# VH-VL binders against Protein ULTRAPETALA 1 (ULT1), part 7

Target 1, 237 residues: Protein ULTRAPETALA 1 (ULT1), of Arabidopsis thaliana (Mouse-ear cress) (q8gza8)
Amino acid sequence: MANNEGEMQCGSMLFKQEELQEMSGVNVGGDYVEVMCGCTSHRYGDAVARLRVFPTGDLEITCECTPGCDEDKLTPAAFEKHSGRETARKWKNNVWVIIGGEKVPLSKTVLLKYYNESSKKCSRSNRSQGAKVCHRDEFVGCNDCGKERRFRLRSRDECRLHHNAMGDPNWKCSDFPYDKITCEEEEERGSRKVYRGCTRSPSCKGCTSCVCFGCELCRFSECTCQTCVDFTSNVKA

## First folded at step 1 (VH-VL)

Design D2 (framework fv_polzastobart)
Fold by ESMFold2-Fast, scan of step 1:
Structure D2 (fold): chain C 237 residues (1-237), chain A 120 residues (1-120), chain B 107 residues (1-107)
Amino acid sequence: as target 1 above (237 residues)
Amino acid sequence: QITLKESGPTLVKPTQTLTLTCTFSGFSLSTSGVGVSWIRQPPGKALEWLASIYWDDDKYNNPSLKSRLTVTKDTSKNQVVLTMTNMDPVDTATYYCAHSEYGDYWFDPWGQGTLVTVSS
Amino acid sequence: DIQMTQSPSSLSTSVGDRVTITCRASQDISNYLAWYQQKPGKAPKLLIYDASNLETGVASRFSGSGSGTDFTFTISSLQPEDVATYFCQQYDNLPYTFGQGTKLEIK
């Protein structure tokens, strides 16, 4: 699907061609590189999945362990557990990719390059606050085409765009700056809303449709979106 | 900014049950891969890991403490609770809760700690 | 349980000196080792993870090395604010275990 920005695919710049040459399942997206991955357990055998590597250092796994498994946006650690390795707790060595037909642990691949770089640039506390707090996808319905569009929420700007969209009853996906899902069936499947981990009502004025941002659990202290500004004002008052 | 703070009684009599609460902000235990761990330190001695609980309610307890330990979470309150039965003077220690992640089993950041003294 | 043994148990040295602390595991733990700094009356602070990775915001004079059973923590040029007790921690197997600590003092 044609995006409306005309930008080069950033995913094509994440790794050199030589680094990906022998990896199985390589697919280059707009801001990620995707490869086939898996995890082996003694009880259940191989669980196969797709791993996406982002320039932020984020790693996302979509499980393909059985037909109909729709576990999306798993961390490698969560995928290790999902695969049946409840007590192993070594995802860097237990999650593998296929290189030259062989299972190679993530710890022995270039795929951890950006993960390692992000760990060096941000303290673990700051990385969790900045990267992990935004790790869950959210969906907003388009007033024009009737489909829900996926916001990945990996930066403050993306969170701002999401909160602005949630507050706009006439929001249209033509205003969406990211690549659209090309398959209508995949878009419809992916549009099923997942409630994000905060059950408390937002304490801020002006947030009528967002229960996850703007509360004390999910707020970003430096976020300048209207929801976060209102929350900060209400908490201090 | 991730922060954690321990709360509970500072004085416990032998044979009583200790209940400590860790209240945190800056993350949710509904987030995949996230966990909270309890570590204690007797005065002037080494750190001892007690228990961990993860986003999916999976729990791990130090086997040296047998069945004395229970760890639970209340995701809606941003709290993790540690319960330790049959307290003894040797259990006198500063008790910490700390942020941990499945796959990355070091602890960061830590709460300020709460000193629990066990005496008659 | 994996036993972690630190040496020395304490040391006293001068500002500007190179400080080396060692940690030995009772069995192979690969690189699953962290180092913590604990100042008096304070909670521990993570300095190093995966044996050699420096946590962000931690001064570059701190470093770690080693794999398997033998690990080293180094301060290249001791500063007054480095007075603390330092602990290693293995996370290869449950239960997670810590070294007994090394108390660092300035002469």
Scores: ipSAE 0.000, ipTM 0.458, lowest interface PAE 13.2, mean pLDDT 74

Design D3 (framework fv_polzastobart)
Fold by ESMFold2-Fast, scan of step 1:
Structure D3 (fold): chain C 237 residues (1-237), chain A 120 residues (1-120), chain B 107 residues (1-107)
Amino acid sequence: as target 1 above (237 residues)
Amino acid sequence: QITLKESGPTLVKPTQTLTLTCTFSGFSLSTYGVGVSWIRQPPGKALEWLASIYWDDDKYNNPSLKSRLTVTKDTSKNQVVLTMTNMDPVDTATYYCARIYDYGEAFDIWGQGTLVTVSS
Amino acid sequence: DIQMTQSPSSLSTSVGDRVTITCRASQGISNYLAWYQQKPGKAPKLLIYAASTLQSGVASRFSGSGSGTDFTFTISSLQPEDVATYFCQQYNSYPLTFGQGTKLEIK
């Protein structure tokens, strides 16, 4: 069985060792995998850099093209432009990594796995445009009638309201923040979710239900989702 | 070490726009659960929350000032910028930026603050 | 908006005394309450979050308790360096709101 759940270092879980074995410049961080990358332009030749791949699908490049070049946290598209390409929009083909001594475009590597997954995620919510939703709805039972009410975890306010409801052993339908719901309303439509919270996957972006300062109700022991890993890493050092 | 530092003009005339920059080190605003907020304090008065921005670019502005406030981030520069339009003498205050860890929990690390005086 | 009311507005007491400050929310905020210490001319410092959890590096003489609408902050034995204004803050819902502050002085 896979040991994805319970492993504390997220970066080591992004790719199998076999997938990285032939790549140059491999370094595994707490929440990323780093490799040597580059981009070739007719005018300037090869610009060499370091590429960090995050479980979110984010890609970050630190340029090493000239001594004293401090360009960091570049997107691959920005790095393509920085390297001297006259026309852009082909960074997946123009940014390469070295595999077995050969320049291999990012489009032909496993390094775009999480980028491709993230591009399929919904990035909009009812309250916050641009928010990415990776978690499922959660349910809280009414203390009076026992019916479960749906909390759609699409914004920070919605996550906080869910967290507040979970912390209240006497939570009732009248406390539901969106509508004036009573115990006479039907149980919230859709299936109940027995398993609560994060999937504990490196691809999970986390939510407030996974990690809260001082909150035992929403903090999962040994959770390996990105939010929990980042919280633990940041607190320790 | 984690540090935040506010910068911007110390004197603003009525009706002008205030722009303040928070520059930080020791953490990234790409880190999950992390945000930066702006809080102000008029001389001798209570703290007032103004705006927050989070790692995923989610933003919250104080409703009483929402039409006047814009908060943006530049993750590559480790900066968060607050813009406040139509300044008035009652906006005279020390302006702080502070880190939020884990989605708008407590403000765990604060900048030193910058006093902004609004006077003609 | 949730209004936070602190009591007392000011307090003068002696070194070694037990100090108690209260904070009341206009509506239920569970345990989403923080306490800050602000010395003259300085930025606020987080002492307590989640109503009762001490921030790392904060002296054990500081404690917090409460849930819902009524919260208490206690200094078990006042030290000279504790002279400051103390603020409570709710983070249950936006907008985030602070109490008016309690100014603590030594006689």
Scores: ipSAE 0.000, ipTM 0.422, lowest interface PAE 15.8, mean pLDDT 75

Design D4 (framework fv_polzastobart)
Fold by ESMFold2-Fast, scan of step 1:
Structure D4 (fold): chain C 237 residues (1-237), chain A 120 residues (1-120), chain B 107 residues (1-107)
Amino acid sequence: as target 1 above (237 residues)
Amino acid sequence: QITLKESGPTLVKPTQTLTLTCTFSGFSLSTSGVGVSWIRQPPGKALEWLASIYWDDDKYNNPSLKSRLTVTKDTSKNQVVLTMTNMDPVDTATYYCAHLGEWYYGMDVWGQGTLVTVSS
Amino acid sequence: DIQMTQSPSSLSTSVGDRVTITCRASQGISNYLAWYQQKPGKAPKLLIYAASTLQSGVASRFSGSGSGTDFTFTISSLQPEDVATYFCQQYYSYPLTFGQGTKLEIK
């Protein structure tokens, strides 16, 4: 509920106790349920970790694959890659928990009960649009006017223009045919140059490269909100 | 504000069936993760859990009372009903119903309790 | 079934004293443990859940600790209104089980 830091916890259990009773490593926190998890790769064997399930349905993994591994707050997809399955992209089937002493894929557990998969059905621009648009304001410096141009990433054209701008060290806002966003007007009073993260990601810090295809440091490469999916697919188009 | 209140007979004869109703307000038993439990306490003794029913109509009964217990819900009336068969003087106790939060925390809000006496 | 053992069964102390009550589970229950306060003639009141998380509105002098099988409930400075019976309860598995209670009195 509330804690000594003034931060309200929504409480403990997302699941009935009998649903978790045979799972290994169960710990209940103020706003999550934590269990032992892992992922098996042919090259490295088993990577063990701790999985936290939050009331929002978000999943967060802290890796314990080797002594001294300090990777935490990983998405299940990022953990799947970290464990040596970088091309699989099937974390619901490849990340497992221990139930009754057996490895059970997440897809066959109650741990995905609150996970909202409607955000994954974003392959059609006018179909399954129940997936919420994650509005990410990105900024790119204009070499001509010296101001940072805001990209709101609301359309394919805006995403393409942003990707092109990031790839061009001599980028000028006048070089692009989109006239509704210019470097001459400051749209946000008090102009924040800090990129905001995806609203659906816990503990998100954001980054300028998070939607870049193939970027090793991209924090949102596995983000499945409509905006990030559209941006990633539009870069390939 | 969540409130619960127990109602039913205060006197029961041995071998009769006890039926208690819990009427609540301030929450819906259709909300995911929410449940209602029944607990009893004989005079001067410890608390004993009897049964729980959840939003999805999932039910749990204390196995020590084997098939004597039935718990049901009527979400449109905001009621949960406990039925206990073959009452015995040792079943004399204060009976409580209690709310379980949207996730199970323990029993965060309790009714006032109703004393049920079993005697001939 | 998981058996919950409380100690002591009763204690009598003075206002301002530190009070400690212990609860032991017959098997590992992680942190699925709650503590309740019950005053004479009243329904129980939830004080602590998840072994150490204080329920909203509950005074900060109450605290809980422990994990697995051994748990402790502490009142840092006893107040007159704290006279009550205290119960622990596991919610790790069905059937849900309570300790036998600890009756707290003032000398």
Scores: ipSAE 0.000, ipTM 0.434, lowest interface PAE 16.7, mean pLDDT 73

Design D5 (from D1 with heavy chain D56N R100T G101Y S104I S105L G106T Y107G Y108S; framework fv_polzastobart)
Fold by ESMFold2-Fast, scan of step 1:
Structure D5 (fold): chain C 237 residues (1-237), chain A 122 residues (1-122), chain B 107 residues (1-107)
Amino acid sequence: as target 1 above (237 residues)
Amino acid sequence: QITLKESGPTLVKPTQTLTLTCTFSGFSLSTSGVGVSWIRQPPGKALEWLASIYWNDDKYNNPSLKSRLTVTKDTSKNQVVLTMTNMDPVDTATYYCAHTYYDILTGSFDYWGQGTLVTVSS
Amino acid sequence: DIQMTQSPSSLSTSVGDRVTITCRASQGISNYLAWYQQKPGKAPKLLIYAASTLQSGVASRFSGSGSGTDFTFTISSLQPEDVATYFCQQYNSYPLTFGQGTKLEIK
């Protein structure tokens, strides 16, 4: 629909309706076309998001990978990292859309038309805006003990448990299937919801996605604590 | 704890429309990535996926049955409804609803309802 | 549609034996494969997802392996409670498809 002042919705001119007919999540905005997209990693499975295509060739992704993930205006490369493919540089092949019920890489779709035209400029700049990794620790309030409990989001199972906790208004930490996270868990006593990253090196960029309680010499690439090892492993594999 | 339960008629006549309701607890369809699917199994036969609906109202229907299938959700009631038109004796099966995640466990079903047997006969 | 073919269709063996079931996809599905156990009159139970990842609470005697088109499900030492029909399922693309099932019985 046009607006009340007679302005045309420019997004409707980006692609023919026939080109979008089998795609999931199609929504036409004023200056963009939005579709559902995702990226699959071995450890985390599918990260689902919304992709906006602009006539300038810009591509913006709003992540919906986990409850509470507020990542907006990610580049496809940043979204690829955010989804657990930290070292990958093949977002055209790794970010997919759903066409006719099948995952189809962006490289095989019409959605890269404007990007390809723009990319002939030979830009060497990394346009990543410092995308946050949603695989950082999250906190959910316990209805039994009244404390916030940490979910480390280092494995697919942990992310699933976080999703379950977020969806349950009566969630209690005693219902957690692991014996190590309970209402009596002492390691949570020193935890602060507003403090994310390594407790020994809070300015370390490599540790901003995890909380490290036991590492004396915590550095993301060389930290041997289980949290940092698991995070590094999950990002790479 | 996640639980799902199917409800609806156990006997349907040929050409009638089947309506099944899945009522669940322990999760919300407003949570990003969460979905509910319908799967059926004729007596002694393999499982057949029918349809899926996700938190964002994305819907997927089995192409072999697409013209007959409608899946809807009522997030406030914790319910998902499957409607299947023009029932035939070959549609006699146990019908299950199941929980899934789109962004983490796309297409694998970790919690299932008990199933409801629907018999199609005159 | 991706066709899933299981082998064998039925198997009879003894308690304590190693049991192997295979599943073949008609096209590449990476590791997007799940294995389910179904006992008579019961709903299926998820045992394995992502081809090799054991579902929480599932006994360690169950394992899975494979990628692409060829997948294997193994019970290292069969127990009486393992008598069931086992199904593989691909979730690489819609429509989601299941194998025809393997009925496991004790001699």
Scores: ipSAE 0.000, ipTM 0.401, lowest interface PAE 18.8, mean pLDDT 73

Design D6 (from D1 with heavy chain H99R R100M D103S S105G G106W Y107E, light chain Q90K Y94A L96Y; framework fv_polzastobart)
Fold by ESMFold2-Fast, scan of step 1:
Structure D6 (fold): chain C 237 residues (1-237), chain A 122 residues (1-122), chain B 107 residues (1-107)
Amino acid sequence: as target 1 above (237 residues)
Amino acid sequence: QITLKESGPTLVKPTQTLTLTCTFSGFSLSTSGVGVSWIRQPPGKALEWLASIYWDDDKYNNPSLKSRLTVTKDTSKNQVVLTMTNMDPVDTATYYCARMGYSSGWEYFDYWGQGTLVTVSS
Amino acid sequence: DIQMTQSPSSLSTSVGDRVTITCRASQGISNYLAWYQQKPGKAPKLLIYAASTLQSGVASRFSGSGSGTDFTFTISSLQPEDVATYFCQKYNSAPYTFGQGTKLEIK
């Protein structure tokens, strides 16, 4: 049985109180310390999230970028991609926390202490290892019946299918790629209209034509639609 | 029209420091997502990436040469400067500056300067 | 570090022929690969990025394909002006390593 008192004591030993005092969103758990974090993309603005630091050196991020975003246990590199930066090489510089009201890169914080200590050891946690990158499920409305059909966005191919459906003004239930369905089938109970944008940042509007603020799973370099062209053209900005 | 041009000494003695300036037009390093890189090519050999600097002053150096390389920018002058210490005859190469955008992990080079040949000899 | 190996090192063929050059990464790099053309005495020119996307203004006879570790660059019908050295370049992570180049010439 888990002991909440024991968990709070354990987590409190990861960092001194003064090391966390000016950080935003601090919560001390049993085997982790949690803080508010985020990543800024040039096209889509700020994606905000929660970062958990474990004594094993593991780092886990739970995304809060849009209502209904179910991205949890992301690595910092995966979160960097999810937020609209398709590179995984710069997450120590691109993922930030708030200290004294200012965005401070992880590379300049004490939060990487356990990550750095564990990097060369043969013993480490597998908690974040093999963490998958996935998007929140999205919905496409049928042009004939108006019912929304659920698309799961667990792979690049699935994101491509959703992207193509979103770009098709004549999309109908018979075009659904995962099963043979008709306009007679009822709308899934869980489908809903979801605001696309970051609720904590007025500068972040999200992407109206794609499933998130932009990442390698939902922006396609070979696509000629305006959204994908604009994202790719950031190279030339 | 986007242009880049390298300038600096064409002859450097062994152990000296090389300083090259890239002057560009048609874009600004104040524009979010834009960067400039240095690439070299010894005569008849392959291209080798040296260093990159971005609009936000983020810098990346080739790990094989990191201790020798410094890259800086002057956004108001549209200039990027590469400094390389302890030059050796093996560093004889044509040095290019090139533009890159920061998006989707893209570290490819879409516009290049004409290159400047730097010879290292006594 | 990830090594980039191009084959062949040199290629001689005739005008109008289909030309194929390959590039292999020692580890997976997804589609983060670019192709450049360099004519004698000139700076390299970007032809293809993201393994298969043509740069604006580049002739449609040039194409790229591949993902992961194996990549192919193709010229569908060789023109005299295509005589050049061609380089691949990875950009999934630093260092942004170039291949050794493939010299293309006409018989």
Scores: ipSAE 0.000, ipTM 0.401, lowest interface PAE 19.0, mean pLDDT 75

Design D7 (from D1 with heavy chain S30T G101P Y102D D103Y S104Y S105G G106S Y107G; framework fv_polzastobart)
Fold by ESMFold2-Fast, scan of step 1:
Structure D7 (fold): chain C 237 residues (1-237), chain A 122 residues (1-122), chain B 107 residues (1-107)
Amino acid sequence: as target 1 above (237 residues)
Amino acid sequence: QITLKESGPTLVKPTQTLTLTCTFSGFSLTTSGVGVSWIRQPPGKALEWLASIYWDDDKYNNPSLKSRLTVTKDTSKNQVVLTMTNMDPVDTATYYCAHRPDYYGSGYFDYWGQGTLVTVSS
Amino acid sequence: DIQMTQSPSSLSTSVGDRVTITCRASQGISNYLAWYQQKPGKAPKLLIYAASTLQSGVASRFSGSGSGTDFTFTISSLQPEDVATYFCQQYNSYPLTFGQGTKLEIK
């Protein structure tokens, strides 16, 4: 119900009323800002939709192009394709919002602020093959040698390994499948909070005051631990 | 009702490029955690994992095959495509595509296509 | 790469017998191990995942156990339809790797 007239501070979600002024379909939620959006194709004309912007940088589109359309929670790229632009990889220019009655591409709006911040953090040149999103480094103590082992959480495999290590009170670094599978080497001491949150789940917060408590990269659909059960319950709600 | 089916050439000459398509139904490759993988089996030998692609376009290729492998997806057509360059008679195998559920990230293969035999000979 | 070694390579036994197949990983894989059954000319079928969890619809005579590096697959009472090659697979790290297979026959 409350539309903030200044900076909205709820988990460091910062959208000034002035920045949203004259945008059509503005609805401010607890963890997102929603606006009317669309994409125009030569064959089908305008496809209209709702765009939700999250402080994590996540962008979620719910299509309203046809009364019976069941396409929900699309990425902007998926919405661009759904709207009839089959060969385009230009969603930042092809998906528009209405500002002052005019169609304005996302690339020319403040709405990409968090997306751009998130994308820059994920474009590290030293990344090995893995996930598109960046997470903070975490550490788990080895039961055998007592040393803390660094988990980067940049891939599904690394998140799974961290998740399992956290759940195992007898975890040993000899079970770590990467180069540091033994207790013989010193692990580099890095920042434990390089990046907070993730870009894949609307339930995660991407601000400096927030911590990722659940996302598809860090939580697993068939896991019965309390953390994964809580995540599944919260995502469905 | 998860089903997968491989399609492509059954005979390839040495040095040519192989392109195989996996068409699936009963799931969407837009669902978080879901993936599709390619596995091959030379006649009478063990299974060898080739490549995996996930809902978010994240890709993993077997390092032993180096730069020969490319995997892509078209989620609107429910298709995954494997391309393998510079085919050799040793690459003669039955090629399978298979579904990957998200159980602790990387996992096992719960549903498999029928397989397609690709013979590499001159 | 994690190497998976199965033992025995082949086994011949009688209907009703208990069959045991082992799988050893070259490094620790926790419980990230699956077992598959493959009948001649057919695709593999998932029987067990997470070392000991039976896939839905799979007969209760099949079971798995183990953790770390040593794993066991058991058929408590062999049936004629169980004639197949059985493969273990680790999914702890990439590249995903399979054992060489165990061919099971009835004498």
Scores: ipSAE 0.000, ipTM 0.438, lowest interface PAE 14.2, mean pLDDT 75

Design D8 (framework fv_polzastobart)
Fold by ESMFold2-Fast, scan of step 1:
Structure D8 (fold): chain C 237 residues (1-237), chain A 119 residues (1-119), chain B 107 residues (1-107)
Amino acid sequence: as target 1 above (237 residues)
Amino acid sequence: QITLKESGPTLVKPTQTLTLTCTFSGFSLSTSGVGVSWIRQPPGKALEWLASIYWDDDKYNNPSLKSRLTVTKDTSKNQVVLTMTNMDPVDTATYYCAHEGLYDYFDYWGQGTLVTVSS
Amino acid sequence: DIQMTQSPSSLSTSVGDRVTITCRASQGISSWLAWYQQKPGKAPKLLIYAASTLQSGVASRFSGSGSGTDFTFTISSLQPEDVATYFCQQYNSYPLTFGQGTKLEIK
């Protein structure tokens, strides 16, 4: 089955076609699968919506309860509240999808696969560890100056810029939109050289394409480069 | 095997209060999304929804009759009770209780009980 | 309240005939419509829900279609046991409302 391979995984890899075949409103996106969903309120009847399932385990609902409804990117719990079930704590049972023409609770569907996996992995709140955030950087070679450019991958936009650079064989650092750092900066070159491997394990030699400044809360756990593989292995002691 | 059965008086005088009990088996009214509803049908006429009660004790009554209707449940006894005050001859009907799941359509019905209102 | 109007009020036809009954909602109800069959002296029986989905155990000659405000119920080939009154019901919003019924008889 497709495991969680990161935030940019193709939606067609999330579920097999046969798993979605009898569901209503199926649309496969770049990094999500979308289906028709809803929640039945005893006050207002059915609130119909679209549910997007992401490989990270994130679930987003766009409400279609009335023409012009502005509620977008709701969590399932927020959608349950929006549909008139304000005090309910059972969105897994109260939010449904249509399978074979009947309403089926999310709890009885394959759609919670990634949500359940992400929930099991985090046994403690990451908020209590906010002060110890771990970061990972990637590097892309510049075809103009022959040096590598650092990408800090802290936002979706930064990840998109990195992805675009990786896909362009003629990429030049002059095309990089960040105004702070360039491949000419001595600090940038120095930081790559110093932190090429894991700082917590002298046996981790690193790789040429990324560095990890720590591993306790590294958010890019699916990086397959030697540096990240060694880093995660060495941290396990 | 979901079954429901209505019980209560078959003859009521005008101005009296009607109390009907629905006893069911094959499901629990503790199950999320499950409800029990009361529907009536005057002789030769259409079905009319009266009231519903759900697993979370939420209650919905037909607005045209709201001041007259009370619905309660006893989950441990598998019973739902409908009380309707100030009965009138126009309330003569067969009264049904019915099961509903996540939706408000009725997949299993009791046999019905005819309640006649006459002086 | 959402008013449900059924047509016709009564229908007489022959065994083997195609029977069509219509139901119109006074407001849009998406596909949240059920059809019931009621034989004399019996409780109603659910035939169709979500406008077009057959309840388990219901004969394939029964079908439903429609969305929004206009709905149809069809019996592809009438059988003697199909003599009954048929009701539509919307479950889009409270109060739940039923049509007035269509009485189906064999000539």
Scores: ipSAE 0.000, ipTM 0.395, lowest interface PAE 20.2, mean pLDDT 74

